# Designs tried in a protein design chat: VH-VL binders against Type III pantothenate kinase (coaX). Part 2

Target 1, 235 residues: Type III pantothenate kinase (coaX), of Pseudoalteromonas translucida (q3ijv0)
Amino acid sequence: MKLLIDVGNTSLKAKLWQNEQVQACDLNNLPWHAITHVIYACVGRSELLNAILAQAAFNSISCFEAKVTKTLGGLTCAYEHFNNLGIDRWLALIASFTLYPNKACIVVDAGTATTIDVLNCDGQHLGGWILPGLDLMTRSLTQNTQRVFDDENTPFTNQLGINTPNGLKNGALVATIGAINQAKPYLNDKNTQIIFAGGYGSLLQQQFKESIFDPMLVIKGLNYWYELDENSNKL

## First folded at step 1 (VH-VL)

Design co5 (framework fv_cosibelimab)
Fold by ESMFold2-Fast, scan of step 1:
Structure co5 (fold): chain C 235 residues (1-235), chain A 122 residues (1-122), chain B 112 residues (1-112)
Amino acid sequence: as target 1 above (235 residues)
Amino acid sequence: EVQLVQSGAEVKKPGSSVKVSCKASGYTFSSYAISWVRQAPGQGLEWMGVIIPILGTANYAQKFQGRVTITADESTSTAYMELSSLRSEDTAVYYCARTEYDWDTSYAFDIWGQGTLVTVSS
Amino acid sequence: NFMLTQPHSVSESPGKTVTISCTRSSGSIASNYVQWYQQRPGSAPTTVIYEDNQRPSGVPDRFSGSIDSSSNSASLTISGLKTEDEADYYCQSYDSSNYQVVFGGGTKLTVL
């Protein structure tokens, strides 16, 4: 099985990959006897990641760091300076390309930031947008405006706000929905698949008929990156 | 004022063809798709197909595939529905209806034409 | 492809509430939007509800739409029934897998 690790600025997420499926793992009791490869991506560093990599080395297990490249298999990055594309966005594109072959995709990762990426049916990434996430949109107004206030009990909906908390929360959601809708004309394809990931991915998925929510999209991307990579990390 | 205005009633013989027009006004023609829906006497609404001017494509209901042709002329903001090999059971009121088109369109029809009665009799 | 099934007819007295169902034969009713059209004798259909639960300008609040995933159906609810509400009502959805617009068979509402 493979050990898949995604390291963000302050968090580390790890999963096992076996028989085409993502499985939970216990970082304090990793099954090293059954692990054949460690595939990881990192933005920022973690002492925990370093400890895991050292333990992998002790058990003679190969480790591979996922990197953005201009091309990978049939997939092409839109950025001329491809290293400037966030690794999580690249992994989400890789997973989308692999899981939905020959389909145009709009890939939305709704976390601390919301990212929207457009992929055509030929594997060409067309570009994307980075927005503040729903919580950050809300916080930016409450922290910088005396008359705007929030209520943690107020849900995000797409309805017109009739009080300040509703206006704030629903405005953030409607702006995000609008941005996703603005991505659609770039593909002009009736079979376009919208794929949501991230903490607010499920909420956004409910706003779009026949869209998919895949909370493991980035993690699956690590596995598919490894399968498609033909020596890019063996320098 | 947004309107869809259809051509007048037609009486046709079995085996002939009929071409009904639907003239649009008051909006950007290419931003909307035009569907054709018919209703035989005492029966329900039956979708025949759609022309999507922005894509230059038409899609047809399976039942009418091969007999129906839906076209649009952007210069006159007019959609057409031509039905060939007419039978007595094609006697119906034919409606055009518009829907705002994007890739995930709901096919909500917000404006309907007044209808065109086509009678097929010998 | 799927079918949308409506009751052939419903009837209710003025001032009361009536609900018309629209059941999808396969796949989830929530997978695609549902619209509702009103047709009076001799007239073209007009939209009373679009995209599950939205009202066009000029349609009174008495008209509402809802989706029930447990019964795989959409519903049109008309409260405070008036004689002018007497008409045929059609539900409609879109089969995105087959690129086909689908209409229900229609329901005749009689207000007596």
Scores: ipSAE 0.000, ipTM 0.408, lowest interface PAE 18.4, mean pLDDT 87

Design co6 (framework fv_cosibelimab)
Fold by ESMFold2-Fast, scan of step 1:
Structure co6 (fold): chain C 235 residues (1-235), chain A 122 residues (1-122), chain B 112 residues (1-112)
Amino acid sequence: as target 1 above (235 residues)
Amino acid sequence: EVQLVQSGAEVKKPGSSVKVSCKASGGTFSTYAISWVRQAPGQGLEWMGVIIPIYGTANYAQKFQGRVTITADESTSTAYMELSSLRSEDTAVYYCARSDEYYGSGTYFDYWGQGTLVTVSS
Amino acid sequence: NFMLTQPHSVSESPGKTVTISCTRSSGSIASNYVQWYQQRPGSAPTTVIYEDDQRPSGVPDRFSGSIDSSSNSASLTISGLKTEDEADYYCQSYDSSNHYVVFGGGTKLTVL
C-alpha cells in the first residue's frame, strides 16, 4: 500500500491507498510492514511530516515528494513558471484529469482559501482564481468592522440576507457561486464537469446541478501523480 | 546571522580516527538537519551522511557505513562527524551543511561551515 | 541509485550567456528538486539556485535554473557573464529510494 500525505498551511492529512481505494490511517500506528511507498506534498515546514519521513527512511521505504511540472502525461500546466502553481491545485487537476478523461472540468477546492481551476477536455489547464474561503470572508468582516457581527450557528445559504449574520454568510457563498459561474465561459462546453473538494466542497456542490463532491480529490491526486510520474520514468 | 563554525585542521596517521565538530549559532539548532560533505583535493562534493538532532536520526551513505558516526549535542548546538580506520584517500576538506528539510526533494544547503582539512599521512 | 552528470568544464567570454547541464541517469529529473551551488577556490559552496529555479536573496537575476524532462536534465544559465562568475558549479538532487543527497561531478566555468 501507499501512504499518501498532504501537508497544507493549517493541517496534515494522511491516507492509505490500497486496491484502488483511499483508506483511513492512524498516524500514531502506521503499518510500516505493509507500506511500500510514501507519496507526499507539503507547503512549508512540518515537523510531523519530517518525523513520518524519518520513520519511512528507518524502514527503508521510498518517499516521493509530488512536484508541479509543465506537463504530466497528457496534462499541461497553464503557468509559465509552473513551480508557482500551488501543489494542492496541481494534484486536484491530476485527479480530475485522471478520473474524468476527455472532459472539460472546473475544479474547486473550498478550504481556508477557495481555488477555482479551469481544465479543458484536451488536458490543457487554462488557469484559475484564488479567493478567500467562506470562513475567511466572514471573519475578515467581523474582525475589521464593529458594525458587522456573526452568529456561529447561522448557515450559509444563497438567499438575500434580512439580518446582518445572514447577509454576511450568504454574501460569502453568493460571491463564491458567482466566481464558479464566471469560469464556465472559458470552456464553453455544456458537458463541463464541476468537481468540488475541501471542507466546504459539499456545501458548494449542493448549489450546482450534476456536480461532483470528492473530499479525497487531492489525496487521490498524490496517487495518480506517482503513477503518472513513475510511468514517464520507466524504460 | 546564522553561522556554522567547524573545528580546526587535523593531521592523522593511517588507521586512526578523526572527530570534526560543527557549532551552529544564530538560529534554532535542533529542528534543522546537519549533513557532512567532503571534498578531496581537486575533486567534487561527496555526501557522507546526515543527522536531525530533534529526532535522534542519523543516516549514512553506503560507502561510509561502518566507518562514519554522526552525532549531535543539542545543549551546545554542536554536530560531530567521526571517521574511523583512516586511509590516505580520506584526505579531504570536510564540510558541515544545514538544511531545513532532509527527507524530501526540497533538501538544499542554506548554510555551510568553513570546512576542516583532514590530512592522512604516514 | 542514480548519477548526475555535468560537463567537466565550460568556457565563455564576458557579457555572453553560458548554460551548464545536469543529466539524471535514471528516474525523472523532475521527480526531485535540483539545486545549484557555486564554489570559488578556497571557499565553501554557496547556493545560487534552489528548488529548480528559485534564487536566494542577493543572487542576481542573470542566474536562472530550468528543468527539461525531454532530455532528463536540469540547467543552470548565467547571462551577462562577469569575471566574478568564474567558479566550480555543482548540481544536487535527492534520491528518494535510499534517502541520499546526490551531487553532480561539478563544472569548472572559465570566463575568458
Scores: ipSAE 0.000, ipTM 0.462, lowest interface PAE 15.5, mean pLDDT 86

Design co8 (framework fv_cosibelimab)
Fold by ESMFold2-Fast, scan of step 1:
Structure co8 (fold): chain C 235 residues (1-235), chain A 121 residues (1-121), chain B 112 residues (1-112)
Amino acid sequence: as target 1 above (235 residues)
Amino acid sequence: EVQLVQSGAEVKKPGSSVKVSCKASGDTFSSYAISWVRQAPGQGLEWMGVIIPDFGTANYAQKFQGRVTITADESTSTAYMELSSLRSEDTAVYYCAREYSSGWYEAFDIWGQGTLVTVSS
Amino acid sequence: NFMLTQPHSVSESPGKTVTISCTRSSGSIASNYVQWYQQRPGSAPTTVIYEYNQRPSGVPDRFSGSIDSSSNSASLTISGLKTEDEADYYCQSYDSSNPYVVFGGGTKLTVL
């Protein structure tokens, strides 16, 4: 089995991959006897990640850091300087490309930031947008203006706001919905699959007919990155 | 700046033991793996073993098992390599090296300056 | 345990490109990362390439690494060769069997 680790800006997420499935793991009791590879992605250095990598080395388990490349197994990055694309976005694209073969995709990761990436049916990444996440949108206005206030009990809806907290929350959601809809013309494909990940992915999925929510999209991307990567796959 | 500073050269008699120290600067000593690598005169690099201070255990190359002991003192950020039952063939420069990856533990990024151990009677 | 085989020596003129190979005797070269170390006479080794093809900060882009599955080898390439590149170069990888850290025999690079 593979141990898959994603070190993001606010958390470390780890899962086991076995029999084409993501499985929970206990970081204090990892099954090193059954782990064959550690695949990880990180935006910086983490003491917890370092401890896990040290434990892998002690057990003679090979570790591989996922990185953005210009091409990977039929997938092509849109960025001229591909290494400037965030690794989580690349992993989400890899997972989407692999899980929905020959299908145009709009990939939305709704976390601290919301990222929207456009992938055509031939595996060409067309680019994307980075927006503040829903919470950050609302916090930016409450922190920077005396006339806008937030009520933590106010839900995000797509309705017109008739009070300040409602207008604030719903404005953030509507702006995010609008950005996703604006991605559609770039593909001009009625069979486009919209895939949501991240903490607000489920909320956004409810706004889009026939879309998919996959909370493990980035983690799955680590497994598929390893399987597609030229330097790792010639075992 | 992280630096590895090793103890000075030693001259030892056959059958004795030598203990070489490797002091690291910095606060992350326990999270790094420290390997010991030796180089006999005019020869290549040979891995002896590694310690991960956070786990308190070490792994040794089979050639040195039973003769080498690698330890770490986290309070002083110092790793030690003790080699017993010395033979003339143990004459070498001994290096400590911090194992690093792009998340650590995939390459040696910082090396000590080396300690020459000469075994002669 | 596998063995990493390097040529004993290579030589080239300043300004030219040199390539040093590191061939794995069993198992795939792609199974475990390969690092490259430079050792000048009287000095400790220093890392010039890690994880096949990555450069540490401060290492010139003249140094590059690659692998070739057909020959089961990793290569270090130094372009725009300078006299200060004269050194011994060692490849290194990891094995699942003891010894866990495996070094190549080293290649003496002469810049003439």
Scores: ipSAE 0.000, ipTM 0.389, lowest interface PAE 19.2, mean pLDDT 84

Design co9 (framework fv_cosibelimab)
Fold by ESMFold2-Fast, scan of step 1:
Structure co9 (fold): chain C 235 residues (1-235), chain A 121 residues (1-121), chain B 112 residues (1-112)
Amino acid sequence: as target 1 above (235 residues)
Amino acid sequence: EVQLVQSGAEVKKPGSSVKVSCKASGGTFSSYGISWVRQAPGQGLEWMGVIIPIFGTANYAQKFQGRVTITADESTSTAYMELSSLRSEDTAVYYCARDRVYYGTSGLDYWGQGTLVTVSS
Amino acid sequence: NFMLTQPHSVSESPGKTVTISCTRSSGSIASNYVQWYQQRPGSAPTTVIYEDNQRPSGVPDRFSGSIDSSSNSASLTISGLKTEDEADYYCQSYDSRNHYVVFGGGTKLTVL
């Protein structure tokens, strides 16, 4: 099995990959006897990740850091300088490309920031947008505007707000929905698959018919990155 | 400032053992590995192994497996490399270097000054 | 499991640009970070490039590193060559399967 680790801005996420499925793991009791590879991505320093990598070395387990490349298999990065694309966005694109072959995709990761990436049916990444996440949008207004306030029990909806908490929460959601809808013209493909990941991915998925919510999209991207990269090394 | 200071030159007879020390100062000793690299006169750099102090675990190049032992004492921030069954071809300058193994690169960022070990009668 | 191959020697005149290659025998050069070390006679090696293309503080911007997947090689480029750049240069990568630090054979740079 593979140990898959994603170190994001807010937390370290670790999962096991076995029998084409993501499985839970206990970081305090990793099954080193059964782990053959550690695949990881990190957007900063993590002492916990470093400790896990040291444990892997102790058990003679190979570790691989996922990196952005110009091309990987049939996938091509849109960025002029591919190294400037965030690794989580690249992994989400890899997973989307692999799980939904020959489909145009709009890939949305709704976390601390919301990222929107556009992938055509030929594996060409067209680019994307970075927005403040829903919580950051609401927090920025409550922190910087003395008459705007938030109620933590107020839900995000797509309705017109008729009080300040509804206006704040629903405005953030509607702005995010609008950005996603603005991505559609770049593909001009009525078979486009919209894929959501991240903490607010489920909420956003409810706003788009026939869209998919995959909370493990980035983690799955680590597995598929390794499989695609290993094949490239032999060709 | 991070600095690695090694023990002084050694002259040894064939068949004996040598133990070289490397004292680290500045920075956190346990946050890094310490690699040992040797260089025979006029030759290139040859990696011998690394100690990962937090686990007390060492990994060795296949060529030195069974002859080299790398250890660390966290209380003194000192790593040791012991090479046994010395032969004349073991005459070399031995370096310790800080290893960024915990940062996923295994790059060597700071080097000791080197210790000359001469094996002869 | 792999070797890193460098030219034995390179020579250039002051003010010119020199490039030293480091070719990986199996597996992709991009699979693991590459570092570059400079060693002057009688001295320990020092890092001039780490993680493919990063410079440590104090290393002049005349030194740069790059990776070329098409030739499966890393390169160290020194522009505006100076006499004090005369040294041996070693590339180094990591074999993550065997957990080995792998050095290139070294390149002697002569400034004429």
Scores: ipSAE 0.000, ipTM 0.409, lowest interface PAE 19.2, mean pLDDT 86

Design da10 (framework fv_daxdilimab)
Fold by ESMFold2-Fast, scan of step 1:
Structure da10 (fold): chain C 235 residues (1-235), chain A 123 residues (1-123), chain B 110 residues (1-110)
Amino acid sequence: as target 1 above (235 residues)
Amino acid sequence: QVQLQQSGAEVKKPGASVKVSCKASGYTFSDYGISWVRQAPGQGLEWMGWISAYNGNTNYAQKLQGRVTMTIDTSTSTAYMELRSLRSDDTAVYYCARAPRYSYGHYYGMDVWGRGTLVTVSS
Amino acid sequence: QSALTQPASVSGSPGQSITISCTGTSSDVGGYNYVSWYQQHPGKAPKLMIYDVSKRPSGVSNRFSGSKSGNTASLTISGLQAEDEADYYCSSYTSSSTYVFGGGTKVTVL
């Protein structure tokens, strides 16, 4: 099985990959006897990651760090300086390309930031946008103004706000919906697949017909990165 | 002519193993997966697992984990499903079906099915 | 219990339309546009009728149509005919990269 690790800012998310499926793992009781490879991505430093990598080395298990490249298999990064594309965005693109081959995709990862990436049916990444996530949009206004406030009991909806909490929450959602809709004209394919990931991915998925929510998209991308990388063992 | 040909009926004793074969023809074997689905007499369809014909990676239903093994032979375009430690409640018709390969999207569902192999487990 | 919920039976008369529901969760039917429907006549292997929620394979009558709303997928059979009498199963891809079936619906043409 593979151990798949995604290190964000200071948080670490780990899953096991066996028989084409993502499985939960206990970081305090990793099954080293059954792990054959460790595949990881990191944006920041992690003492926990370093400890896991040391355990892998002790057990003579190969570790591979996922990196952005200009091309991978049939996938091509839009960025001229591809190293400037966030690794989580690249992994989400890899997973989307692999899971929906020959389909144009709009890939949305709705976390602390919301990222929108456009992928054509030939595997060409066209680019994307980075905007504040829903919570950051609302908090930027509540922290920087005296008259805008957020009631944590107020849901995000796409309706016109008739009070300040609704106006704030719904404005953030409508802006995000609008950005996603603006991505559509870059693809001339009427069969475009919209794929959502991240903490607010399920909420956004409800706003778009025939769209998909995949909370494991980035983690799946780690596995497919390994399988598609020219220097990786394909098993 | 795309088709899947399954091996013949089997009668086994409790505790034995059975291995069912599924020979593919009329398409590029490695472009698809093979799912195994069983159906006990008078019951519904139950998915058992699937195997990639590209790299042999498998994914099994939770309740069969540890008792089932799926394999492929690319030289003969044949998939195999072995079920061990047989019990009377494993009596069923076992089907193989052409399935999407996980890494190649979810096209078509299970679009081509074998005729089924009856496995009877009796003492 | 089956992972996806279907009614046990649905009946109709020739020429009528019937609809079979298939209800799951956001980790299967609601999360993916990869719902399939299968028709099974007694003693025969299942036959794919609908894939990707609403698409028909070549050779399947346009009387069969599929749709999805939230966590519920539906199969509609219009102009019901005697040969439509069969068991119908929905299936969905899941977030665990597995497939699950519904419990099946017996369609009776009265």
Scores: ipSAE 0.000, ipTM 0.394, lowest interface PAE 20.9, mean pLDDT 86

Design da11 (framework fv_daxdilimab)
Fold by ESMFold2-Fast, scan of step 1:
Structure da11 (fold): chain C 235 residues (1-235), chain A 122 residues (1-122), chain B 110 residues (1-110)
Amino acid sequence: as target 1 above (235 residues)
Amino acid sequence: QVQLQQSGAEVKKPGASVKVSCKASGYTFTSYGISWVRQAPGQGLEWMGWISAYNGNTNYAQKLQGRVTMTIDTSTSTAYMELRSLRSDDTAVYYCARDSFEDYGDYVFDYWGRGTLVTVSS
Amino acid sequence: QSALTQPASVSGSPGQSITISCTGTSSDVGYYNYVSWYQQHPGKAPKLMIYEVSNRPSGVSNRFSGSKSGNTASLTISGLQAEDEADYYCSSYTSSSTWVFGGGTKVTVL
């Protein structure tokens, strides 16, 4: 099985991959005898990641760091300087390209920031947008205005707000929905697949008919990055 | 080994509040969420709500909205569930369970605490 | 929200296969592929048997399998054994980003 690790600025997420399935991972008791490869992505340095990589080396397990490239298989990055595209966005694009072959995709990762990426049916990434996430949108107004307040019990809905907490929460959701809808005109394809990931991915998925929520999209991207990258697969 | 250690049994009067703790060990606390599920004697399971240890985001069952609050303390890897204005029909075993609800995990309750019996009687 | 509908009880003999249904709506079982099954013995916490419709966690026998068609999920236990006697609960993630449980099914091994 493969050990898949995604390191962000504040947290490390790890999963095991075997027989086309993602499995839970206990970082304090990793099954090194069964692990054949470690595939990881990281934004910065992580002492926990370094400890895991040291254990992999001790057990003679090969480790591979996922990187953004200009092309990977049939997938092409839109960024002029491809190294400037965030690795999680690249991994989400790789997973979307692999799981939905020959389909135009709008890939939305709704976390601390919300990222929207546009992929055409030929594997050409067209670009994307970075927005504040839903919580950051609401916090920016409550922290910077004296008359705007939030109620932590107020849900995000797409309805008109009839009080300040509803106006705040629903405004953030509607702005995000609008941004996603604005991505559609860049694709000349009626069969465009919208794919959501991240902490608010399932909430956003509810707003779009026939869309998919995949909380494991970035992690799956690590596996598919390894399978598609010829250099990492050469003995 | 993943473990969720819950606080001990409690006996409360109607109208009181109870706060149950769930201390996590054996995994990276901030990579998962914690769901709370209760079970009245001889009855089925009822989901109460969820909290992300990653960002503190919560979502509560509609029936309990306004009476329940879930919090986390990342320094101690502990989740808390507070239920207010207790009624006799809140008598139940309260479980915490690990999940990845709206995060990078499997959508599942893969590890459960042993449960905390809360008895509400006068 | 309304609970998912499970039969109150199912019985079988050792070695037999049994199936437990879990019927919801287009807002839960029919909306996402996030259906789980839990086994509970008297006085014990529930144990995960199946997640995301058909996946088994490590340590769960391959005698347990899950499936879904439309608004109905199913748990099948093949080669029924005495230790399978327990209560079984289905659960599903919902379109409102909540979880709902079934009423539970008591499995009796005759």
Scores: ipSAE 0.000, ipTM 0.432, lowest interface PAE 14.9, mean pLDDT 86

Design da3 (framework fv_daxdilimab)
Fold by ESMFold2-Fast, scan of step 1:
Structure da3 (fold): chain C 235 residues (1-235), chain A 124 residues (1-124), chain B 110 residues (1-110)
Amino acid sequence: as target 1 above (235 residues)
Amino acid sequence: QVQLQQSGAEVKKPGASVKVSCKASGYTFTDYGISWVRQAPGQGLEWMGWISAYNGDTNYAQKLQGRVTMTIDTSTSTAYMELRSLRSDDTAVYYCARDLEYSSSDYYYGMDVWGRGTLVTVSS
Amino acid sequence: QSALTQPASVSGSPGQSITISCTGTSSDVGGYNYVSWYQQHPGKAPKLMIYEVSNRPSGVSNRFSGSKSGNTASLTISGLQAEDEADYYCSSYTSSDTYVFGGGTKVTVL
């Protein structure tokens, strides 16, 4: 099996990959006898990742760091300088390209920031947008004016606000919905698949018919990155 | 192991220039920015500016604009900070610190790894 | 003097809780959730203790917590220990796409 690790600045997410499926992982009891490869993406500093990599080395397990490249298999990055694309966005694109072959995709990762990436059916990434996430949108307005306030009990809905907390929360959601809708014309394909990931991915998925929520999209991208990368997959 | 290794102490005369280096290791250099922060003896921390290791873009503190230049050398994973027209009140420990993450979907606003500092003494 | 206002000194006894304030404006602390706190022992480089107002890096004790209300951010150290004796600095991102620091607070464990 493969051990898949995604390290951001705030958390380390680890899963096992076996029989084409993501499996739960107990970081305090990793099955080193069954792990053949460790594939990771690391943006922030992580002492936990370093400890895991040391354990892998002790057990003679090969470790591979996922990187953005201009091309990978049939996938092509849109960025003029491909290494400037966030690794989580690249991994989400890799997973989307692999899981939905020959299908145009709009890939939305709704975390601290909301990222929207457009992928055509031929594997060409067209580009994307980076927006403040829903929580950051609401917090930025409450920070800059005494006239705007929110309530943690107020839900995000797509309805018109008739009080300040509803106006604030629903405005953030509607702005995000609008941005996603603006991505659609770039693909000129009525069979475009919209895929959501991230903490607010499920909420956003409910706003779009026939869309998919995949909380493991980035993690799956680590596995597919390894399978598509000819340099790391020599055997 | 993520590490920032700075050049050694410098002694300069007023009016001279100093160039401090900061060599990164243990991470992908071009995925982060580098902030420069100084601290005069017995005083607090003062932010000087920031440079992107992915495109060389810079932003400097207003007080230092015109006297400071920050550069990168991606082939050696090294950031540089040059301060010109030195005065006695530029005597300080100069730190580089890893900052602003651009390779992630989440931006990080903080300095998580610091060099151990370079003492620059300006005296006649 | 400094862009962000901190008390010069705060003292406590072992086991007590102390709080350090950091006051700015709507263009820095009040405008963004990008407040960091750094611990500095004599002769050492600063160490990140809190980032983005309330998040702790791995390896930082849960005795350290951060919060913000309006233009004032706060660092709270619970269960005060001798090794917490140090200088503490707040920092904030600004509307000018720069950073500013507070003047620093010397924490003394009595």
Scores: ipSAE 0.000, ipTM 0.412, lowest interface PAE 13.8, mean pLDDT 85

